VHH binders against F-box protein At1g48060. Designs and how they scored, part 29

Target 1, 365 residues: F-box protein At1g48060, of Arabidopsis thaliana (Mouse-ear cress) (q9lnf6)
Amino acid sequence: MKPQEEEEKNENMARKRSKSSSSLSIPLDIATDIFLRLPAKSVVRFSCVAKHWSSITTAPYFTNSFETRPNLLFFFKEADRFFVVTVPKPNRRPNESVSHTSSQILDSYQTPYPKHSCFTIKTESVHGLICFQRGTKPIVWNPTMRKFKPLRKPDKSWESLTVFLGYDPLERTHKVVAMPCDKASDECRILTLGSADQESWRTVKTNYKHHPSRGNRKNNYGPCRCINGVLYYLAEIDRHRLIGKFAFLGHSNVKNSLPMWVLEGEKKGEWSTYNFLPLSHYDRRLEFHFKLIGITNDGELIYVPNTVFKTFEVIYIDPIRKTFSLVKYEGVADKGFRQRNGLGEDKPLRGIQYSPNHVETLLSL
Below, E stands for the ipSAE of ESMFold2; O stands for the ipSAE of OpenDDE; V2 stands for 0.75 times the mean of E and O plus 0.25 times the DockQ between their complexes.

## First folded at step 15 (VHH; framework vhh_6qgx_2)

Design U6 (from S2 with S30D A33S S107R; at its last look DockQ between E and O 0.83; V2 from the best seeds 0.00; counts 0 for: pae E 10.4 > 2)
Fold by ESMFold2, look of step 15:
Order: structure tokens, then sequence, then C-alpha cells
Structure U6 (fold): chain B 365 residues (1-365), chain A 122 residues (1-122)
């Protein structure tokens, strides 16, 4: 290599480096399409480095069009900290009926939470948002953006309430619905998020005096579902249960079946019971260490461990296709995670809450 | 009447130290997380540091990690920011803030102080 060629090569490299720019000169439509395909964590990082990219990712069109695959969200409390972990749902493979795999988490973080709060009363994740209750004060959470938005009380005279979260796919807005739960009522309050009056509740009459029926808190599944803009929930009228158009999950004492009620006929509102194989069918030992916490939108049963010590494993069962998948999620509960987050290596993680069907959203609260 | 009163600002040369203090009154201090934000001339307000309501959890923006330390005193209802190894880019008005969640987004803080000016000379 001659000195002149080496010097010429170095000069060309210097000019290439000096010509590099972060001006973001990509056309808007192309940049938007690129960002819509990225993981939310990447979009947030890119938005921090350039004002132009931030204006794209915060626009209503982008936040309404941004979609990710459904994820499983886990969270738990330790002292005055709130830990949040997002894990991917395992890939379905047509040729496998039983699988044991490992996967990486998508994201984890911690945040403080208010004194005198309990996060066990929550909605399901609806189009990327979760709503908690602190007494009679609803709190909307965007786990992707790591933001909590307390809402004003629906009615200062209500001593108790239950909150539901829905999404109107035509308006592309979230609706928070509050109902009194200490007495039967034919009124509820509705608040539209992201509107000019987002902290203004409007009164809506229902056709029946009722109150919502709460689900089993030990299993941490929600008592309601929002499907295509329709909120389905369990309720009671004069101590009689109303079963509208609901999917109902339960851990009954039925030994050879796991009961689930699924609405099949929309026009007639027919109900069918499906008998699913219990977890012990796949491995007897799992029955005593795992609990059913919910169901994915694809119909998969989700089982989590009762206590998490050194490994975090989740079981996904498709009871119709008869598939079983055990996924070990790395980056959770292990030594590195505990040290990074100031958790003791010897202390089991307890009180884990779940939100299946979580879709990441960049919506600003 | 809710009050957050900052003190301890002033002029300091680069590499020096300052300790900011914020005295809180008119609300239940022990139920709130506390934070410091800053606003440099011509810029938007940005998050600096926060401490949970119990004092057990602290977090910082990346540019101040290892140099700034937030602490709180429940007996005196105060929160402090020890700022070491100051740089000219730390020049700003520093605001004390309180909310129940201790988030890094200024929009969600319930209570704010009037600010104390910190100037770091080169």
Amino acid sequence: as target 1 above (365 residues)
Amino acid sequence: QVQLVESGGGLVQAGGSLRLSCAASGFTFDDHSMAWFRRAPGKEREFVAAISWSGSYTFYTDSVKGRFTISRDHAKNTVSLQMNSLRPEDTAVYYCAADEWGQSDSRYYDYWGQGTRVTVSA
C-alpha cells in the first residue's frame, strides 16, 4: 500500500464522515411507513433524537395507525416501586403441537406508584390502554409510553364504582365507562379520552337497573370484554345474574373440564359451553404450580406460575388446535434483572398482575 | 395554601457544587413523589430527577446521573438536589414539583415551585 493511496483513502473516508447528516431528509410518507413497522421502543428512541421524527410519531394519524402484535404484559409491586414487563406471544407453528422454547422480553421498567393505591382492580388492556381504580378515581395507564393519567371522579356523590374501558374503532377513541356498584342503577358515566372534554363525564341511561358483577380477583382476569365497539360485562338484576354476550372464564370444581362460555351466535345471542382439557392433561406437575389467568384474542389459554423465583415461564394452550407451548422468558427474575432493579436474589416475586392482548400504542395521555 | 419554595440557587463555576432545597407545605408531603425539573433559557422544561414518596426509589435523566443526588426529609417536609461537577449546560431555572406518581412528564405534576436560578460559569 503506497503512502499516497493510503492518504487518499483516508481523505475520502473523512469526507464521507463529514457528509453524514442526521437531517432526516426522507419523505414524510416513507418515514411514516417505516415508523409504523418498528417496535414502540425503537419509535420512542428515534423520536428523542429529532424534532422532525417526533412530529411524525405524535401526530394523530400515526398514533391511530401504529399497530404491534399482541403482547403479554406483566406487572408487580415491590415496596414503593411498580415493575412492568412486556413479553412477546410465542409464534404459532403449524407443525408443532407441543413446544418448549425460550424468548427475550420486549421491555421492562419500573416507576413509583402512589401511596394508598392498589392495582388489582383494573380493566383488560384495550387498544393499548389499561384503566385502574384508586377508590372512585379512575386512572388510565399507557404502559408503552409509561404514563398514568388520573381522571376526575365520575360523580362526587358515588361511594363506589366499577370502571370499564372500551374502544370505538369507528371514532378511534377510547371510552371510559363508570357504573355504581354499591346499588343497582340505570345510569352510567362515559368519558371519551383524547377529546376536548376528556375529563367531562356524560350521563347515559341503561335500559335496566343493575350493577356490575366483579370477577374473581385471585385469578386477575377482567369481568368484561370490549369487542368491535361493544362492551360486554357481567351484571346482576335483583340477585339474578345477567349473562349477555360474554366470554366467561372460571376455575370451577369440575374435575375433567375447564368451563368457558363463549358467545357463538351474534343474532340469536346463543351460548355454548366448551370443555377444554385441564393443564394436568399435558403435565400433572404443572397443575399445582401454574394458574389460569386469561385467554388471548386468538383463543389461547394463558397459565402463569404462582410464585416466580429464578425463572419466569408462561404456558400457552390452544384448546381447539390442541397445542401446548411453554415459554421461558429471559431477562426477568434472573440474577441480572434483580441486580439491575435493586431486588433481592432470594426473594420470590409475588402478586404478579397480567394483561394479555396488550397492543402497544403511542397515544399521548 | 400549597407552597413549594426552592432555595440554594446561585452562581457557581464549572466543576463546582450547589445544593438546592425545596420546602413543601399545604399538602400531605408524605403521600407525594417529588421531582426537580429545569428550564434553560429558550428551551422547554425538562426532567432532572425524582424521588418516590417513601424515598426508596430515585431516578435521574441521563445527563445528570452520577453528578446529582435527590433526597427527601419527611420530618422537615423538604426535598433536596445535591448538584456536583456542574457544567455550563446545567444553567437553568430549577423547579421543585410534586405528584403522587413521580413521573418524568411535567404535565402530570400537581404542584410546582416558582423556581431557583442556577448559573454555571465556564
Scores: ipSAE 0.006, ipTM 0.362, lowest interface PAE 10.4, mean pLDDT 72
Fold by OpenDDE, look of step 15:
Structure U6 (fold): chain B 365 residues (1-365), chain A 122 residues (1-122)
Amino acid sequence: as target 1 above (365 residues)
Amino acid sequence: QVQLVESGGGLVQAGGSLRLSCAASGFTFDDHSMAWFRRAPGKEREFVAAISWSGSYTFYTDSVKGRFTISRDHAKNTVSLQMNSLRPEDTAVYYCAADEWGQSDSRYYDYWGQGTRVTVSA
């Protein structure tokens, strides 16, 4: 029996044994099902109430099964505070070419922001985790659990590195990948999260020496995306840019088209280029005020404001169906939000970073 | 050598007040968030309060909100916990800790004091 089957068997046996303890008013299976349907915040709360609930919610079978709908997470820094906001993606309205809706936020909180830190999204949210870098040290963040895990430096000799986050669907594990970025290298370091040897970096060689891109702060497009266990990232090889991300908006000076690279077939790794209509096609006025940050899993382009003052609005465009949806999110950046959080009324929110397709995870780091 | 030295613990009656202090040395104090944890008899260590590196941000466990106040003095490299309206359930050994992140999870703290005992009588 493969170790995974034994673990599943042991988990199933543990599930069966836990059924026999007469003291649980609710059978373990039912409790599990209930918790899987609850908001992550509620699950965490329940875990704090009783040890038996905690045992369920911390179990690998539960944490691996717990997944929420993809949402838009964004965060920003104000002084020594880290603001985190999660907003829901609206449901598609198939019958409306143009829609304007209002939505509430799903979650909002603050955490301390470490001194001398610059958290720039380098990777998209990968199964609920986000990876940052502080200098030469990777940091894994679980926004749901509000936990940051600093990792050891991948290589003592590296002066400059980039960090990516991936997920292995076979092993059901997160993997942190680190590469030097100051020089072309064919070496990468991989750390598997949750492993007993969580502190050990495995060395892997790539087929060619390359320079992975650090990403540009201006381009909220994470330089890396994990699709079905494969990391796609922007790198330079012999002065040529290799496009690894699903939507490279080529800065084509062509005012009238949005070139996009689309991964065709999850298995073949083939990329196709498509020309979509730019935001200006829908509303010329909006093009100057909104920027593209990514694409939803269901194929909608996500546009966010260049500057956030009193309101927070997001535009979702289906480039195939040619639908336009503007969503105003209440409770963000408004007077009430600012007053509650001690933010100035006349100042824009600065340095907002976005993580599209963010799912909540209860994974313990 | 990194040192965190707690002081100010003692016996107090319910409803009383205590002020704990922690003196930090051996690391860059201004770069670290400071926190207080406590461990009651027979219980696990739990988060009490933390203060950001700048001192501008504070957060507390729910049970102590409105009663406890954490503060820091950058000039003296000290962190303090003013405890008011003390309850018997606040009886514990209180530990000072330092972390760059100021998290509520004790697993992430590298530096710990030896603790100071607080006993609240009924």
Scores: ipSAE 0.149, ipTM 0.586, lowest interface PAE 2.1, mean pLDDT 83
ESMFold2 (binder alone), look of step 15: mean pLDDT 84; pTM 0.850

## First folded at step 17 (VHH; framework vhh_6qgx_2)

Design V1 (from U5 with S104D; at its last fold request DockQ between E and O 0.54; V2 from the best seeds 0.00; counts 0 for: pae E 5.5 > 2)
Fold by ESMFold2, look of step 18:
Structure V1 (fold): chain B 365 residues (1-365), chain A 122 residues (1-122)
Amino acid sequence: as target 1 above (365 residues)
Amino acid sequence: QVQLVESGGGLVQAGGSLRLSCAASGFTFSDHAMAWFRRAPGKEREFVAAISWSGSYTWYTDSVKGRFTISRDHAKNTVSLQMNSLRPEDTAVYYCAADEWGQDDSKYYDYWGQGTRVTVSA
């Protein structure tokens, strides 16, 4: 064996060895930082290919750090498929009062959907999870990981209930809270996701018998918020309404204001009115075609079209800065999207629901 | 009682084909998605394929996409897995499973068959 041949073989061997992704040796801190900067779908794909990369992306430190910027989640059912689209929040410049922009969707997918499920949105997106219910059975959804986890019924004797989703920032865990909603009760059930007691409901008594509100499905939002580990929700107690820190958003025919009702401190126990510029202030034609569905964490009002047929446009209004932004999202509802997904081209998309303020999370259900 | 009974396993040469079948009883078949999982020696049980309750949507793990075909027969309450271009790494015990959701993680399925062994020789 000549030295020249050994040198070429060794260089070729080193080059081939360097090309193997499963043989790469990168310090964990550097690999973790790289993965935290990738889109969620890329992280999932890399985790499926190489076990070394999977050990990084499934570690608790990584999953707790991965959460992305809030986005708008757009989803609907057709037949036995569930379609999910994520669109980005627009970037605004302080100097713009009115803008029209175009943007691409961030992600879309479809997943199987059961025959007899007709679930409505019951909770906001809380640290990347959404909770729905099918009758009295809560269902937790991680849109990023594309997983649904049906939970055991909180109580087999309850004929109806309302579920809430919260996040405990001290434990860094999600809590599912269930209350009967067909009669006043001082009893609720709490389940902690991802613990050894997963699917074990514990009973908590409240100080008062009350009756939680069921929410308004037509506007794709529920009557609750989780703020700093506290759930706030609308309820009734002995024919009186319990009003906490809750912003209720709805469409209105009032020409010069949009009411937003909040309680101004616990000692008042009353709604406070906040008046915002109506949609007609910016363009009167839009009132008949758009509906208010929520508010971003930055305080922007979100209007979506009543009908999504060939285009998908969303209006964002900052009521404090008095700015208006219309964003046309490419890659959804159009002919290309419909053909790629086997959807009909001559009908509006039906049953669309929205979840603002959604972050991506790699939490395993 | 819920029963899922697999059949069609056996020994086959690499590049060959097998068709697995799973007969279902004890639940409303047309309301459920059906899935196949497999467990290779020394490995965890992994998702192979699923088919929606209507049969119009199918889902495959990447390593079998294009080679395996899942189908269902509502009249016979059966689900089948046609496995073509078999490789030695397809050697495993194959399990039939049922769930309303059709998810790709075994921990979410409550109804399982006992499995049928597939051996692909080199």
Scores: ipSAE 0.203, ipTM 0.647, lowest interface PAE 5.0, mean pLDDT 72
Fold by OpenDDE, fold request of step 27:
Structure V1 (fold): chain B 365 residues (1-365), chain A 122 residues (1-122)
Amino acid sequence: as target 1 above (365 residues)
Amino acid sequence: QVQLVESGGGLVQAGGSLRLSCAASGFTFSDHAMAWFRRAPGKEREFVAAISWSGSYTWYTDSVKGRFTISRDHAKNTVSLQMNSLRPEDTAVYYCAADEWGQDDSKYYDYWGQGTRVTVSA
């Protein structure tokens, strides 16, 4: 057999080895369907493996379709680290008026935290994104993607401003809204996330000059809510008239009732006031140890500890059904968690901020 | 003026070691996280390692975990990358970068060095 035939066989074997990577190209629709059913973490991992998968998972049609169950997100800082924990809301037990259960955390991770920074929640989780304010600059955070996007100052002349995060269901885009809060103004700046001009603030004028509230950490989820594409926020007009349509779980010091404002129906602007029983009604001992942080989408009040040491427990109360659920979450604040993360055993977790009804998004910032 | 100057790159055999260094100036070093990125031929720039402003927290891309170690010297305003067990896949231009909190996405970094070339031969 002549040496030429061996070379051709070797070239043909080399060519045949190159052909057989039949990249089983999963059709786009099937791949999309599969990814939509995977946990966000898995999707992110897959997106890192192949460019083709990344193109799917970053596409607007995919990111807009990706939906997860709402969970409780909370975070705290320790020195140069930012700790993020996600815990699941337990399923309702309609047949039990009182329940005590344990649950594992869904996820926990750490990210770096900048020096001399204080991230305070300005907005609740809006379609998976949270907005912070650092000085006069907004920061948009995607907890799922573990990414922070600092934004430019909305207006160079503004010395004090407040920031809100909304979602436009028609455009399927997040919008950051900024307003001055040191003076009455009818000026708003709006930045649309994901736009080619991501760095451009548009000017919008309101019908009235007003003072939007800047909010503080005590306001839990910030002084604003986004409901069905409408941003509700606290503002003052002429010092005396609180014209803000308040979706506020008002901490009224009223010892005997918890006032709650509920947006009724599909019609934008119809609010009803409900008085619910305080935590002390269910267990007087808990009133001094737990604080109300919000309400789940399905109508349960969420109570968290005032101070977190060795355990992390959350109370869910359905004020209508008068159900009480205490959930102990394992894997956070406990000895194991502290050891794994190099945290002291005898120190409380400080400065915990909570975001109820947090959904995951794969949106790239 | 902000300057990041990388050094320590070169040719090394597979399994060998290199130590990269970056000297920082023109900004408050102690207020910034420091990071290393790399760009291989024909590839995009990728995150390698970062260290927090305090130096107490470090994080790495998965492919270099256990092999690379990032450190910083506040007195000298330097960040270093000890690279052990080098592989041909580690061949790249390595860039020093500074950011306020050091994310793994290059688009968020404020300051960049010019890079130092690392070549790992088979």
Scores: ipSAE 0.708, ipTM 0.873, lowest interface PAE 0.8, mean pLDDT 85
ESMFold2, look of step 17: ipSAE 0.171; ipTM 0.627
ESMFold2 (binder alone), look of step 17: mean pLDDT 83; pTM 0.854
OpenDDE, look of step 17: ipSAE 0.359; ipTM 0.715
ESMFold2 (binder alone), look of step 18: mean pLDDT 82; pTM 0.846
OpenDDE, look of step 18: ipSAE 0.000; ipTM 0.277
ESMFold2, fold request of step 27: ipSAE 0.080, 0.031, 0.106; ipTM 0.555, 0.484, 0.578
ESMFold2 (binder alone), fold request of step 27: mean pLDDT 84, 84, 84; pTM 0.856, 0.854, 0.857
OpenDDE, fold request of step 27: ipSAE 0.541, 0.000; ipTM 0.801, 0.277

Design V2 (from U5 with D99E S104E; at its last look DockQ between E and O 0.03; V2 from the best seeds 0.00; counts 0 for: pae O 10.7 > 2, placed apart)
Fold by ESMFold2, look of step 17:
Structure V2 (fold): chain B 365 residues (1-365), chain A 122 residues (1-122)
Amino acid sequence: as target 1 above (365 residues)
Amino acid sequence: QVQLVESGGGLVQAGGSLRLSCAASGFTFSDHAMAWFRRAPGKEREFVAAISWSGSYTWYTDSVKGRFTISRDHAKNTVSLQMNSLRPEDTAVYYCAAEEWGQEDSKYYDYWGQGTRVTVSA
């Protein structure tokens, strides 16, 4: 081997002998370890400018191993652009009851979107993906890879539908579930993302003729959550609202069982409740300026501002540990952000949507 | 019947310029993002440039930024690609494409032209 020349990249690099080039060749396993430690946007950038590295970052081993902490997505439309901002969940110590901190955003970008599109009706983020719909055509979004993938209509005869997004942890695949929403049905359509036929819908019979429920609000999907390969959603059967569930565990198997209220384990007929204090308990001024949008995987309540004008602050409350955290996020909504993105400085940002518990994924759509 | 018809290709010396044009018919032009892709001999099709449905926003692959300009004309249902400072590596068949999102992966595009050849002499 010939003498080597090191490059300073803030990474672990192996040295090898080289002729006269003063360059080093990095073994595949070491390069993979280096890429797994980088932020997602750095991995994407390296794949774009050094084509031979893209084979590493697109391999199933790499994409399955790439994991990040859950974050909060903040996104909105302005003109014909779709803006996306990712902010980190705060680091909190167990001994700190009240904190006020500042943090930087992790990433922001903008992308075009189709004319006449709607982004307010969406699934929750499930293993790094979010699903929208445009009419009866589902659209899958990977915010990390900045890609939207329209899917074929589940059924050309359906005039309306509701979509759900699930994840099978055994297959390590996402499932898109579509149901008619205005008429009761014992059929649904399921599509597995990343299969050889990514737009192939299959029909699954359910145990009950039912339809999804939007709860008390008409303009969004009803509540749903995917837990360990089981999708839980609000359903209506003969005017009764119930919890429906689909199990995705195992190869291509999808099951529907009788809806029930979830208890610890599969005990029927008993419920557990948890009490938490309203936002006004912590500060009365906040109840008119913030709204609850969800809960972190750690059990923290997330409140966001009703209006985002010059600052962006988020409140995290752990109702069990009785902790309160206000985080001011720098690099968004301020003058610099607005100038960089061609946004006006004289009005609040409008139509903001949020997705808690978003993890980054390198999955190619 | 949807049609995308490219024109303006040809032979040019390195450092020269060409303007490609694409005439669109058979679909609602104003609802779609428009894009140009290219395929060099022995290579896969790659994204070159796209323009939003309104025409207000454009984006380009890194190798052509600052040299190529995409534009659209809603009155004539035409998208154009002005190519300046051409290099031999720009030699390819250039395709006009339409898709609602303007994404950079060719597999998502619904409508394609037949292509026009561009050859850049060293």
Scores: ipSAE 0.012, ipTM 0.455, lowest interface PAE 7.9, mean pLDDT 73
Fold by OpenDDE, look of step 17:
Structure V2 (fold): chain B 365 residues (1-365), chain A 122 residues (1-122)
Amino acid sequence: as target 1 above (365 residues)
Amino acid sequence: QVQLVESGGGLVQAGGSLRLSCAASGFTFSDHAMAWFRRAPGKEREFVAAISWSGSYTWYTDSVKGRFTISRDHAKNTVSLQMNSLRPEDTAVYYCAAEEWGQEDSKYYDYWGQGTRVTVSA
């Protein structure tokens, strides 16, 4: 066996060794720590760069540890395009009763959405996910990942349903809850997201027959709040409008007062009613132009404009401290925004949906 | 009260043209996508065309692409459907509908007109 064949084997082994490009593999622990400190958008990008990074960012320990600040998410539809904008909540200025500030948007994008889908009927953002209703089928949406997951119909016999989205803090799982809304029922269907059987709806019986409120466009189609793993929603029990045990964190838009139900303490079912000042108390003119969409986690009422023209402004009111904050968000609805996104000029943006207290999640649907 | 009133229907020969109009009232016209649906005899209601709230986007069912044009006038609160190269299979009652975002599924439309009859003769 001629000496030349040994040299070629050694050169080929040396070439195979030299292509071990010392990709300075950041240790996994260090990489994890770095990624946890990055914006979600950046993390997603990095996950596309290397398989080993993807393995980190998709791991349950990472996804569960990844936390972002609550922001205001709003979105709207034009034809087959879905526009999504994220704006930050301003920092509280405790020493100012009235404040006017400007802020930049955090993120903006457009994406295709599933055909024949309705995105006006939605849940609140729950740990970074939002659930839409498409007829009698729910669609789960991760705004961070820009992914939609249509779910199967909970029951073939159901003609109308309402969908709620919850989060189990013990199991650290999202749960989609479906109930018929055309008739009183003691039946719920529950689907656990991320489970091996994500296609299977579990039947759960409730203690009594009730009629969950689907709501309407003015009240965000049946507000539901998930608090510590418990869903609170408006329901009718029997012909007698007994708003039973299902506590609705609701507000009544009364001209002279804003009644709010507040869950007191950690004990389930202890609610107090508070009457807060309406928006008109701060500025009478604003009442006609702004609508209440919810409450921030830190207790501020969020008012958004009914119509968005060239500017986008949000009002934050602390009803307890009686503080008023107007925040103008730059880069929304202006000429540049419209041009970049192929939207009409000098026309109001309509049909905007809002999700307060939105956090980002890297959860794969 | 919300009203959608269609007009412009009639009898036309194959290859002819018609322009349908729908006058909207009782709601914020500029907040709604507008659409045309049709129901042929013995068939279910089907999507024909839609226009976004701004008018910037339009979409059509495949069978009418290139022949039909949907438009809207915000000043007049009207939506129109220009129908060219009409075929016997286009014979139907045409309905105007309004929805906040616009889509092809009729179940999501909030408001409907009474319809206008279009008959295309061979």
Scores: ipSAE 0.006, ipTM 0.269, lowest interface PAE 10.7, mean pLDDT 81
ESMFold2 (binder alone), look of step 17: mean pLDDT 84; pTM 0.860

